# VHH binders against 5'-3' exonuclease (pol): the designs that were tried, part 5

Target 1, 302 residues: 5'-3' exonuclease (pol), of Buchnera aphidicola subsp. Baizongia pistaciae (q89ad1)
Amino acid sequence: MIIYKKNVNYLLIDGTSYLYRAYYAFLKFKNNFNKPCGAIYGMLNMLRSMLLKYPYSNIVVIFDSPQKTFRNELFIPYKKNRPKMPNDLKEQILPIHHIIKHIGIPIISIPHVEADDIIGTLATKLYKKKYFILISTNDKDLAQLVNIHIHVLIGTSNIVLDESKVKKKYGIIPKLIPDLLGLMGDNSDNIPGVPTVGKKTALILLKTFGSLENIYNNIEKIPKCLIKKAKTIYNNLHTYKKLAFLSQKLATIKTDINVNITTKKIKMLPPCTTEISNFFLHYKFYNWNKLLKQGLWLKNCK

## First folded at step 4 (VHH)

Design b50 (from s86 with S53W; framework vhh_6fv0_2)
Fold by ESMFold2-Fast, scan of step 4:
Structure b50 (fold): chain B 302 residues (1-302), chain A 124 residues (1-124)
Amino acid sequence: as target 1 above (302 residues)
Amino acid sequence: QVQLQESGGGLVQPGGSLRLSCAASGFTFSSYEMYWVRQAPEKGLEWVSTISWSGSTIYYKDSVKGRFTVSRDNAKNTLYLQMNSLKPEDAAQYYCARDTYYYDSSGEWYFDLRGQGTQVTVSS
């Protein structure tokens, strides 16, 4: 790990990313009322892992708003290809919120704002105060936020992406990831990009011209730089210029959202052991309750 | 069908008592924190009390402490608000509400579901 664990001031958790991973990992788990509780268990298992691995960090969990965002207003098809949240998962969200609060972890969710934009804004504010931030997520798009003080941890793994590792993994520096997606699109979010421009072509163009804007400032030079299918690519770049810039805008994480969150509001509080114990007994997490009573469930909290 | 249904409101004299009930259906009631919220005519929504999913942690608005008692019966999917020593200032439409995971650092409470409410009038 490039950032030594004791030097991470804030661990920002992509709560929505964790929630879906937990849900699909533990689909068969049921509580004492024969109700699904797999997402609850999986979420706690992942959060506990992070608490144990980063005992000196302030951990914050950020969740998506289910309401329309500004990206949906800019481009109606944005994320329309995503299925609705399963009812079994929706029923587990508020118990997860409740237990996270009792563990003492701050939760942030803002109506009409995507978790990515909250994470981007909060990480940028903390970076300007010279803190070191680790963002735990399975979302590749958050790699665009990586700088000297902001690194990305892939989920709950041991893989940390700094600027050099982002460039190695994606073939481009973090700040140009929106430009890459502007060209090639992103099928997972229904971001269209430019027809016939894939990752390989987009990387060649960005390495040659430096940015989406500079590609278009030098569009007449493209047929001479791309040997294979150069005329088709040139014609499509010209025809779909507005779509390329729209795609770039949709792929760009905002770092300037109006969030009046102070560092005081995002500090961890002491855990409420009584409520955590009651929660574990309700869901029949008896082994975790035993560890909790022995001071071993969160042993690194003193 | 996910819903909350309040009952028990009415007209009472100052110093009197009322017991409000809220029947929950269509969701796992025992997994949610619940709120009592009220709205007086031409005023905004006002938080009254919060009760944890287990019933072990309870919070009250300062002006109702010692007079109101919130409780829940998870086996019956029912939330209660016992109101004693009622004052004219307590007259309002009372709603039960289900907690949500939304928190924007400015709000003390958020809900994604509430009932139609039950009216409490305090008059001599």
Scores: ipSAE 0.005, ipTM 0.350, lowest interface PAE 10.9, mean pLDDT 82

Design b51 (from s86 with S53D; framework vhh_6fv0_2)
Fold by ESMFold2-Fast, scan of step 4:
Structure b51 (fold): chain B 302 residues (1-302), chain A 124 residues (1-124)
Amino acid sequence: as target 1 above (302 residues)
Amino acid sequence: QVQLQESGGGLVQPGGSLRLSCAASGFTFSSYEMYWVRQAPEKGLEWVSTISDSGSTIYYKDSVKGRFTVSRDNAKNTLYLQMNSLKPEDAAQYYCARDTYYYDSSGEWYFDLRGQGTQVTVSS
């Protein structure tokens, strides 16, 4: 089992999360034409780090669709608080797709589907086949997928969240994270939750009753379980029951999306070194091109 | 109906030229990056060129660089591939494709939408 956990079969990368981190980390980085190329450099730097750290894993990059999703249809304000993609970042997307493909990394993007739902569906299908999956993301919502075969890596860090670490960090087991968000909401995604119910109150309710459904099945017992603000919380749970379940539904990652890759093994291809070299020369990544020609771009000298 | 329709293939001698066209319908062509890919008999799909939605960013396979030119006319919903100095190794079925959806470990590229293709033959 210990040996199994050291051998990650699939590394699923939240490409959209990586893209924004790369962009903001290298905002002032420009190419030989004085054009921004920071997201290109940052994305490659992050992916190279993952390729070096997990050399035996099949790496897959998953991107969001620009089209509206089922969550936008259920709740118009969903993610409307997020800023528009900067034009400088938009201009770097095609170069990033181009280089990832030539490195030999599969890319998945499905019209009308969020990257989270593709990741959730793929991880669940691979888990059922007894593979070990690592999901690399900065999105806390993906922690709800964590089980004995699915772990979350925080970005490109060394921090891996298993079931125990998720419970320590969030105060609740992974499968109840949507219930937690149903109660407390999520301001980053414009998920409303129940007014006056924060994280502490939501955790007390979920530890006492076990689920959002069981909280509502036992709603008359709430005043006995909460000493402070009990009447206000009780009244708001009654008034905003529809918002609580809507918020839970918006926070729940889909694991049943139709993905064309479910009947195929996702494997990396050998890198096309000629095209990678041409790309590095174009962007003046001369040090990386030198390492590439020496066979060292994806390997370290001792 | 969402579709891509290639045309302009044919038979040429080595060193000859052909201009391929791809007519797009049923979707907002100007919102998608487009690809030219080719498949020779008994070979997998080979990427040839990529062009951004605006036409401002273009990539070519190394072996066609300087000989092929991709362009697009968003007002006409049409993608083009100008092929000069054609070599026998360029003989293939040429496809235009919209956006990358998936690619697999077999070396083949999978697209959200691909046309039926147009045949390019180079003989001497």
Scores: ipSAE 0.011, ipTM 0.440, lowest interface PAE 8.6, mean pLDDT 82

Design b52 (from s86 with S53E S105D; framework vhh_6fv0_2)
Fold by ESMFold2-Fast, scan of step 4:
Parts: structure tokens; sequence; C-alpha cells
Structure b52 (fold): chain B 302 residues (1-302), chain A 124 residues (1-124)
């Protein structure tokens, strides 16, 4: 871990990941009008934790667009297996946007662009300017962005993945994670991969040949790798070559999205304590309102 | 073509009323939170009101609470702002907007799509 807490310039939060975690953690939370507010409470609790833990960082929350992305156009089944957002959660989205903005945290969501691609583009842009970036997410795919200045924080935990920890966890360097997923697929995103090629086989192939492209350039050497069912694997790699490269493309996070987002647009702003107080009173978050008035809710942001 | 078109602005006396409309086209209106923002002469863009996709959750700027009412008709792809008890300080060009980012030290709101606006003048 070469990036210390005090040296994190930007904390990029996977807002959609936080949102679903907050929703399921606080399903039974209701306001005095018997309306669900669990995602609101949970989201604020998680964001407060990050604000207190990284007081010197510019925190930015990135959300998915509800519109279809370029990946859905390339492969219609992409993420089609994901459940629709519950109506109880949809009703909490605007309140969450409202409070996040008044805390002074920038929100980014771009029509037709996935949060992952926004995060990848921003992190890469900031890395080129020599900033240190921490990405807070429960999405394993974001580990592909990890380098000397970009680290991944697992949700709101204390676990930070640097390049060596990514290699230990995945068995491969960050930049080859799309190649790994191109071979083994990813059921959570409906990325098919190559039939019968699992993680173990994919890692052997990548460690031997270095990349998906080099595996196919050396396909005749596969029977010599001593992998289980080498004949079946050879046949399937040959048969499903186009599917492997499609899967790799679907798994690759874009870092070159044309986003008109300047560092000024992603800078944290002073909190609007009046609107935060009004919000806490509306949702009956009385303890937080008491802490807010005492200057203790966000002691480094007041 | 993705666009927003405002209408309903005009000249009113202090204490008067106006109803603004915003016609949306080229996108699924019912899938977006919508905003009313205004810009007075020689001032920055100021947030006025926000309404959720369904219309169930609404927020107002403190100075307009109880006087302005935002609503939407998803079947007609139209956003409304009913303005009552208008004050000279409400005089501004009013815009409807889709999606927002909070980005400025002045507290100004950033939008991905905004209409051409409709002018509201309160005689004083």
Amino acid sequence: as target 1 above (302 residues)
Amino acid sequence: QVQLQESGGGLVQPGGSLRLSCAASGFTFSSYEMYWVRQAPEKGLEWVSTISESGSTIYYKDSVKGRFTVSRDNAKNTLYLQMNSLKPEDAAQYYCARDTYYYDDSGEWYFDLRGQGTQVTVSS
C-alpha cells in the first residue's frame, strides 16, 4: 500500500454499487409517513464514513445511466440478467441526489455511459496529472484500472487493492483482467467467454502466452500446456474465437470517453448546512441533525 | 432530436401568477428527474425546483416554497411550474433542465440538457 490515506487526492465512489448495498442493508427503514427511506439512510451512512475517513480527498459519486450503453448495442444480452431497480429504490434516488449535492459532493452520471467507464476515464485523466486516486467499489472489474497511482477500496472496508494485491487475488496483472474475462466469461454481466474455459485454465493460458491475442497466435501449442481436457479446450478456443474477443471488449473499461468534465466540476464544495438540516428533519434523522448543529456530523467539512 | 421547449413566461404585476410549461421530446421523459432553474439579469444560474421521475418527490428553493408548485404529466411529456404571489426578485429567464451536477463554489447547478428558456418579468 503505497498511497496513504492523507495522500488520496480523489476518492471516486461507485454510486450505483453503494446505492444497492444501502437499499438491501436497510430494507425495513421507514419515515413517519410510512415511506421507505433505507437507501437514503444507508447511502448517507456510507458517504459519511468515507468523508470522515478521507477528509483531505475530493470525493466524487458516479452513477450508472438508465439508458443503453455501447456494450448493449454490441451484445444485446449484456447485463440483461441484472434485475430491474425496485420502485422503492427509484423513489429514493432524487432525495439521495439532493442530499449528496448539498453535502458538497459532485455527482456524475452521463446518458448512455456506464459508471465504470466514467470512473475509468476520470481516474486515467487524473493519473496523467500525477494525482493519487482511490476507487471505492464492490465491482471486481474495476481492479483492471489499478496502477501505481490508482488503487481500489473494497466498498467502505479497510481493504485496498494495489497492483500486487490485484495480482495475488486474480492471479494476473490488472491490464490482463479483460483478457481473463474474455476467456472465462462473467456470469454477473452475462459475458459469455469461451465454453469450458474456467478461471484456472484461463490463467494457465495467459501466464503461458501473455495475452488473449498471443493465445490465438499460438493456438497450436495449447495441447502442450498439460491442461485438463486440452483437446476440448483447443476445439472450443478455435470455435469461439470471435466470442472470446467480443467478451474481452465487453469486459474492457473505457478510459477515453469524451466527457466534458473538468477538475473544477469534480471539486468538493462547502456543505449547505441549512439544506442538510432541513433534509434530516424531513426524514426524522434527529440524531444526525443534533450532530450537524454541534459541528460533529462532518467535523472536517464544517 | 433531444430537446426541451419552455413557454408561458410574460409580464406580471407583483402578487400575480404565471404558469410555465416545458415540452420534452426525443427522449423517455418519464425516466428523468426534471428541474426548473432561473437566471436573473447579471446573475448566475439558480436552482428553483426538482421533481422525481414519478412526480412523488419534490424540492423547492426556500424563497419559493408555498408560492411555486412544480408538476409533470408523463403521458404528455410536459413539465409545469405554477408561480403564485410573484415578487420582483422572481424576475428571470426560466429554464427547464434534465439531470444535474453540483460543481461550482457559488452553488450553481450544472445540467446535461436545458431549454432555450422563457422570460418572466415582474413589474416593479
Scores: ipSAE 0.006, ipTM 0.380, lowest interface PAE 9.8, mean pLDDT 82

Design b55 (from s86 with S56D; framework vhh_6fv0_2)
Fold by ESMFold2-Fast, scan of step 4:
Structure b55 (fold): chain B 302 residues (1-302), chain A 124 residues (1-124)
Amino acid sequence: as target 1 above (302 residues)
Amino acid sequence: QVQLQESGGGLVQPGGSLRLSCAASGFTFSSYEMYWVRQAPEKGLEWVSTISSSGDTIYYKDSVKGRFTVSRDNAKNTLYLQMNSLKPEDAAQYYCARDTYYYDSSGEWYFDLRGQGTQVTVSS
């Protein structure tokens, strides 16, 4: 993507998403070194790929807070089904933070705030200033942020989701993704949705009525709709109305977090080559250290 | 109340030793990376050392490596910095800090929580 590579002002990296992907991709790598380093290696490999692909972008890495968020306060079961972070991964977090800072990449992590809400708030502030933002993530929920200036890159792949591709992939426009999840739920996050309402039924309802709010404003019309088990769906929408709107709130990424994030705080610094070299030698990343000394670790060969 | 309180600073001669302590309260200390940072007069915040939540992974600024030792006691919610062979260049206000809030274009470290600091003066 030649045009995107030149036009991306900010690349916002879902650091937590990258961290877990790196960990699971390189589980075997800890057996090749004296210390657990699979996530460290994988994270650096992914970040290096992004630095090389988007050399003109300001890259920012955003991490989750371990503390409870507003969603946990609204609904105690929210994400309680998620396994605790593996100890092997916990041991690699400090090395990862240390190396990212010395590469000169800004890190943002805010107590009690999920990475998604920081990303949503930052992208929205930058969009209002007319910058073009690319969000690199494997989290499907971030597709709800997509607009003419905010696009989602699927991890480190070449797949970029603009509004038309989100509509094609999810069957609905980005801003209605929280409404879709309000109806169908999301088992991975313990978002309950409405019982018996799956994706297919939820999409029919949203295409017919336009939003979760308009579905409830027109609820008496549902038994007359051409949907399977319309009477059961009508009854469950009535019974679980509060749960549907709670599920929508849990699925909605906040774009108005009260955080002092400025464009000055999200600019990259020159890399500290000495500290990066020390890090590479410590973890026996000898080939990367050779490239670093040649000035090639952060530059494409032309 | 979420707080960090440093102690142990003072006046010492070159080659002397000091042990700084940081008492943490109001949060689960054992879950956080901790930092020692310092600020000399007319200088910005300078990173000195980092220690993982378990204490197993430690990083030092090159100029203090071999002279300073960071440690933590999670049972006592206390972070330590043992400073040996102190040099005039080590004179600064020393701060205990919890996990980086964000890192900005000035090269300065920003923390979600830091203490009031403890003054270290090295004078011959």
Scores: ipSAE 0.012, ipTM 0.421, lowest interface PAE 8.3, mean pLDDT 82

Design b57 (from s86 with T57Y; framework vhh_6fv0_2)
Fold by ESMFold2-Fast, scan of step 4:
Structure b57 (fold): chain B 302 residues (1-302), chain A 124 residues (1-124)
Amino acid sequence: as target 1 above (302 residues)
Amino acid sequence: QVQLQESGGGLVQPGGSLRLSCAASGFTFSSYEMYWVRQAPEKGLEWVSTISSSGSYIYYKDSVKGRFTVSRDNAKNTLYLQMNSLKPEDAAQYYCARDTYYYDSSGEWYFDLRGQGTQVTVSS
């Protein structure tokens, strides 16, 4: 199925993913007067691109909470390998929130909840109402949400992942991505998986048995010649069963978070051009202010 | 328990001053952006000011710029709003809020944590 830009009802933006990309893309941005503004510029540049590309969509930006989540309670090492947010990025968050609100884009952030779980819950609620949702993210884990009405856009690129493309890229259907990560782990998030079980072995097991649960229900049926190092892998699957299911749980995006958000509350508002202009002048984004005054900065956005 | 409690409101004449305080408890105050919002009778919630977690970035509603000053004391878990040159249109119930939510199609702000508010009356 081809989803044309005019048919996307909601564009859910992984704000935290955009924030880090913007920060590193414009790290040496010179138009900062006495404070860093590279992430501000980069974020606006990316959001403007999405506003112009999807002018009929309701765009929503979702951010991570800085507080510990339920995954950190389940497994203390979860994401501990990730460096702390740089102070100069942290200080750009408030200006970014301020400008996004005045552009008329809803922002969602829930204490103790990861952006992925908010996105998963919101996309699922909208899908049940038969809306078409596009999720813009650089996070591979969000591909597990893909279905006939939910597609993933890789960042601000032109690459859209539907069910077929997810299966081609990951070797498995979206619903089984948590099972895949339960077996192979994910080093970027400190998700351990089963020792010695890599992607190729995990895919063979999932294609043969269908799910992590069915692999363990049929563990005695793993033939010695099905996979290389079958004895070692069999022993590790048996020994690390609890770790496999913990890893699956850590990799599973929640779609049942209690969010008091209605479709009325996530509609875009008309932009406040006076406040946007004041913001552009403050940060010396003079070219954007000129475009704004000419009606060209937010053209085709209602 | 996670709480915000405002104080410092009262009756003042046009041109007068008031200092509002908001005491935060039950959460790591220094990790959150804070807001002052107000609501006049029969009106929706109106954003007044925002302050970053460190206090380094501050934003004001245009009509209060130069008259209001927001500040915070992270050691005391307290948010402040110094209001000078008060006008009749500033009369409202004032609330402090912790949330980063903004998702109302009516233009009203939504917060996950807000205090009971403190009443500011400006009359001659």
Scores: ipSAE 0.005, ipTM 0.303, lowest interface PAE 10.8, mean pLDDT 81

Design b58 (from s86 with S52T S53Y; framework vhh_6fv0_2)
Fold by ESMFold2-Fast, scan of step 4:
Structure b58 (fold): chain B 302 residues (1-302), chain A 124 residues (1-124)
Amino acid sequence: as target 1 above (302 residues)
Amino acid sequence: QVQLQESGGGLVQPGGSLRLSCAASGFTFSSYEMYWVRQAPEKGLEWVSTITYSGSTIYYKDSVKGRFTVSRDNAKNTLYLQMNSLKPEDAAQYYCARDTYYYDSSGEWYFDLRGQGTQVTVSS
């Protein structure tokens, strides 16, 4: 079932996902002082698009902590294969946070907590109050949160993942995505999975037994003739059982983080037009400043 | 190289005035929101004021509203705090601080750089 645009109560934006997309989309964008400002421009362009597309939603931007997270403590190699944030992107983060605040959009970032866990916790709290939530992200792992009240929007696109679309895309229901990753791993996050178990094998096992736990409860019943290299896969499932459950735990988004967030704290405030104008003039976004002065920057021209 | 240096503190009688300055160097001062924070003896660090990068919007702690005025000169890389009608409760080490991209919904403020501070004493 589709949550229509007018019925979206909260739009939770994966700010870190947006930040990297904006940075790489405008990598060569510089101001008159030869300083990079592409991520600033790109981020504002993406946020403006969301404000115009979802005018009745409370929009909240969530950012990652730069500090060591629960998952790094649990598994030291977690995400250590990812490159360090570029310095020219780091220089744009503070201006981005300040303009978002002046637009009136709440921002959340919690020390030692990943944006995914903040999003998961907020979405869970809000759906228990019967709100409809749209999560805007390019991170495929957030699809595990999808239910009748929570949908995922792929970035700023028109593609919305409901329960049926998640099942079509991943071959499995949302709540079993951590189990899928527990078996096959995820190289992008350095989640190991079980050696020799890929997506195809993992899907067969999960469709047959229902969960990672049930696979191991019924390991002797694995159809040896239905899986290519079945003996090797069977042996590796036995040998790497602890690694499979660790991988599942690393892939599971927490929905119970202790965040002192009330609906009042995540409500949008009126925009500070003076500060937005000063920001646009500082970065030489003259066309946007013209639209702002006409009352059209946050409204459609039609 | 990247540093903040406060000055202008001193001894003043209740009801008196002081003007604090903070000289910034080694970074693009005009790109950062700035804080004034203070710490009284045997107390924790206390937020006093925030000024946006343009200087157009300023937030004050309730107890200093109407008495303190924050301003900045981006051409001179300098932050100012004009303190009027000083009270004994205002006696503290005053620091200027550079805002960080790190924050949460708890209502706390965060900074990644602060100066060495300048002492303000209010007594007679």
Scores: ipSAE 0.000, ipTM 0.202, lowest interface PAE 12.3, mean pLDDT 81

Design b59 (from s86 with T57R; framework vhh_6fv0_2)
Fold by ESMFold2-Fast, scan of step 4:
Structure b59 (fold): chain B 302 residues (1-302), chain A 124 residues (1-124)
Amino acid sequence: as target 1 above (302 residues)
Amino acid sequence: QVQLQESGGGLVQPGGSLRLSCAASGFTFSSYEMYWVRQAPEKGLEWVSTISSSGSRIYYKDSVKGRFTVSRDNAKNTLYLQMNSLKPEDAAQYYCARDTYYYDSSGEWYFDLRGQGTQVTVSS
């Protein structure tokens, strides 16, 4: 993906999604005090991979706030089924922020705001300035942001989701993903959806009527377009209309958050090699320190 | 009331020692990472040290490493900074601060609560 590497102006990294992945991938790593450091190692390994693959991009890492968000105010059960962050991972967060800053990568985290909403708002602001943005995440929900200037990279792979690939994977265009989730729900985030409406039914309704709003404007036509369970689906759509719109709102990434972020604040700085070296020695990352001293740890990073 | 109150500052000669304390009230102190930051006359805020909520992770500004020691007593809701081998360049107003996890590309670390500070003067 040489074209993407040259044309990507901003690489927005979903730091929270990578943090959990790193933690579980490197559980056995320990520092000089016999404390877990696997999330630190894994996060750096993933970031190094990105810096090497996208040497011309301005890289920004975005993290979730630990504080209650507007979604929790709208629906108390939202994400309550998610496991709590392990204490071993919590203790690694500040060291991770420290090293990322010394590498010269800007970090954004805003109280009461989810990383997804920061990413959505920032990508939209940059898109309006005609920049090309790549969002790196393990979270499928960010696919709803995809357009001609905003693409999603799944993990550290070479697979990039553009509009056509999102439509192939989800069966609908990116902008309708919140509408799909409004109907079918999302058990991983405790988003309820409409009872008895699954993915197949939701896709038929959205392909026929175009949006959640338009489905409800044409609710009387539903028994005519659905062959199986039409009466049950009609009754539940009618009964659970408020739940459908709540589920859509919970699934919708905000692109209009009032964030005081300028292009100056998200510009990469030169790495502080002395601090990075001290960090690597503290965590016994001796091979990385050797590469750093040789100018090879971030070879081809611009 | 949610607040932080620093104490222990004063006048000391070069090579001397001071122990700063920060008393926290109105919030669950043991749940927050804490900072020591300082501001010298006519200079910006400067990060000095970070200590994790449990005390297991500690970071220092390079120029104070080996001379300053941060610690905390969660039972007493108190943060400490032991300052040894003080130099004239350490003279500043010292603040304790509660971490928000808000950061930007300027290298400044953001906090949602800061005390009034305690003055450290190093002169003979």
Scores: ipSAE 0.000, ipTM 0.152, lowest interface PAE 14.0, mean pLDDT 79

Design b60 (from s86 with T57K S105D; framework vhh_6fv0_2)
Fold by ESMFold2-Fast, scan of step 4:
Structure b60 (fold): chain B 302 residues (1-302), chain A 124 residues (1-124)
Amino acid sequence: as target 1 above (302 residues)
Amino acid sequence: QVQLQESGGGLVQPGGSLRLSCAASGFTFSSYEMYWVRQAPEKGLEWVSTISSSGSKIYYKDSVKGRFTVSRDNAKNTLYLQMNSLKPEDAAQYYCARDTYYYDDSGEWYFDLRGQGTQVTVSS
């Protein structure tokens, strides 16, 4: 909706989210030695789609670190409910990095740093230079980064979130999404929140007081603002104050990590068609190799 | 000038110990997270250890946990790696590095700054 009214300078791809989506979508694909190659095919299919749709954007793929992050140190259960990456997927990671490099797409991964924090920091750095950034992800929490220059494309639903759509979807501005999650929690990341405080109650409190901090600064006024379960909610806010602020901290994407990545390091390079062709032949992607030889595999990319 | 200089490598028998040092100059060392990485012959760069700017948070590659200890002296702009119970598999060129890295198809790390390295040899 906004895409052709705004020039997308950078497309930041949540590579780990794309890997899982590709892996589960193409489980049937196997190479010459009966080894899985579905994640390779699926990742290339999704990246090709993005290259064709955003031919003038600098595409950057960001991957999670396999090592524990500061959030795991703050709260050991953080994301422990997430399944480990399957070995069949792990075996495809190096080939995927290889082909992405030959297509000319930069890859970023930082030890002990989640992809979300790299994306948040890069998007903020680029926004301050007045570039327009689109973040492609399956993680709705990245909606907290949305502003006039940063938009989020949700891959699973193909919906682009701008400020207006974030306000409509979440009932609050992007900046307050961590505060919302601090109150209501997030089961997908094992973020606890405050017991008995759901989205509806959290929105009433945030609309009345403006932030998690201001809710606690005005805690004695809370029973006057709530019409149902006021006593239980008030008591739980008191009891679980530390848990609310921990949950907010866990839900907050960092925008200030030391990435020191220049625009030169995240600029796309010309594709190496010879190496791409060799790759396609190795994995029996014969139709893509035919299109590549005809100049049609990435025909609409500049 | 911004640079890192490693020292302390050498020849040891399996089970032996070495202490590596990395002298930093030309930047505010105390503001940067620091890394030890290694490269064996015909292999890519392999991450070994990370230490936060204050030294309060430390991480290790699983195969070196309990054997290697990273530390830093911010007053002396120096990073250290104490290596105990060395194994033949630990034989490599060891580099200190700072800041952001870029990960590529070879498993290589691209750091903002990396030293020239110091060689560690463990008898087979």
Scores: ipSAE 0.000, ipTM 0.165, lowest interface PAE 15.6, mean pLDDT 80

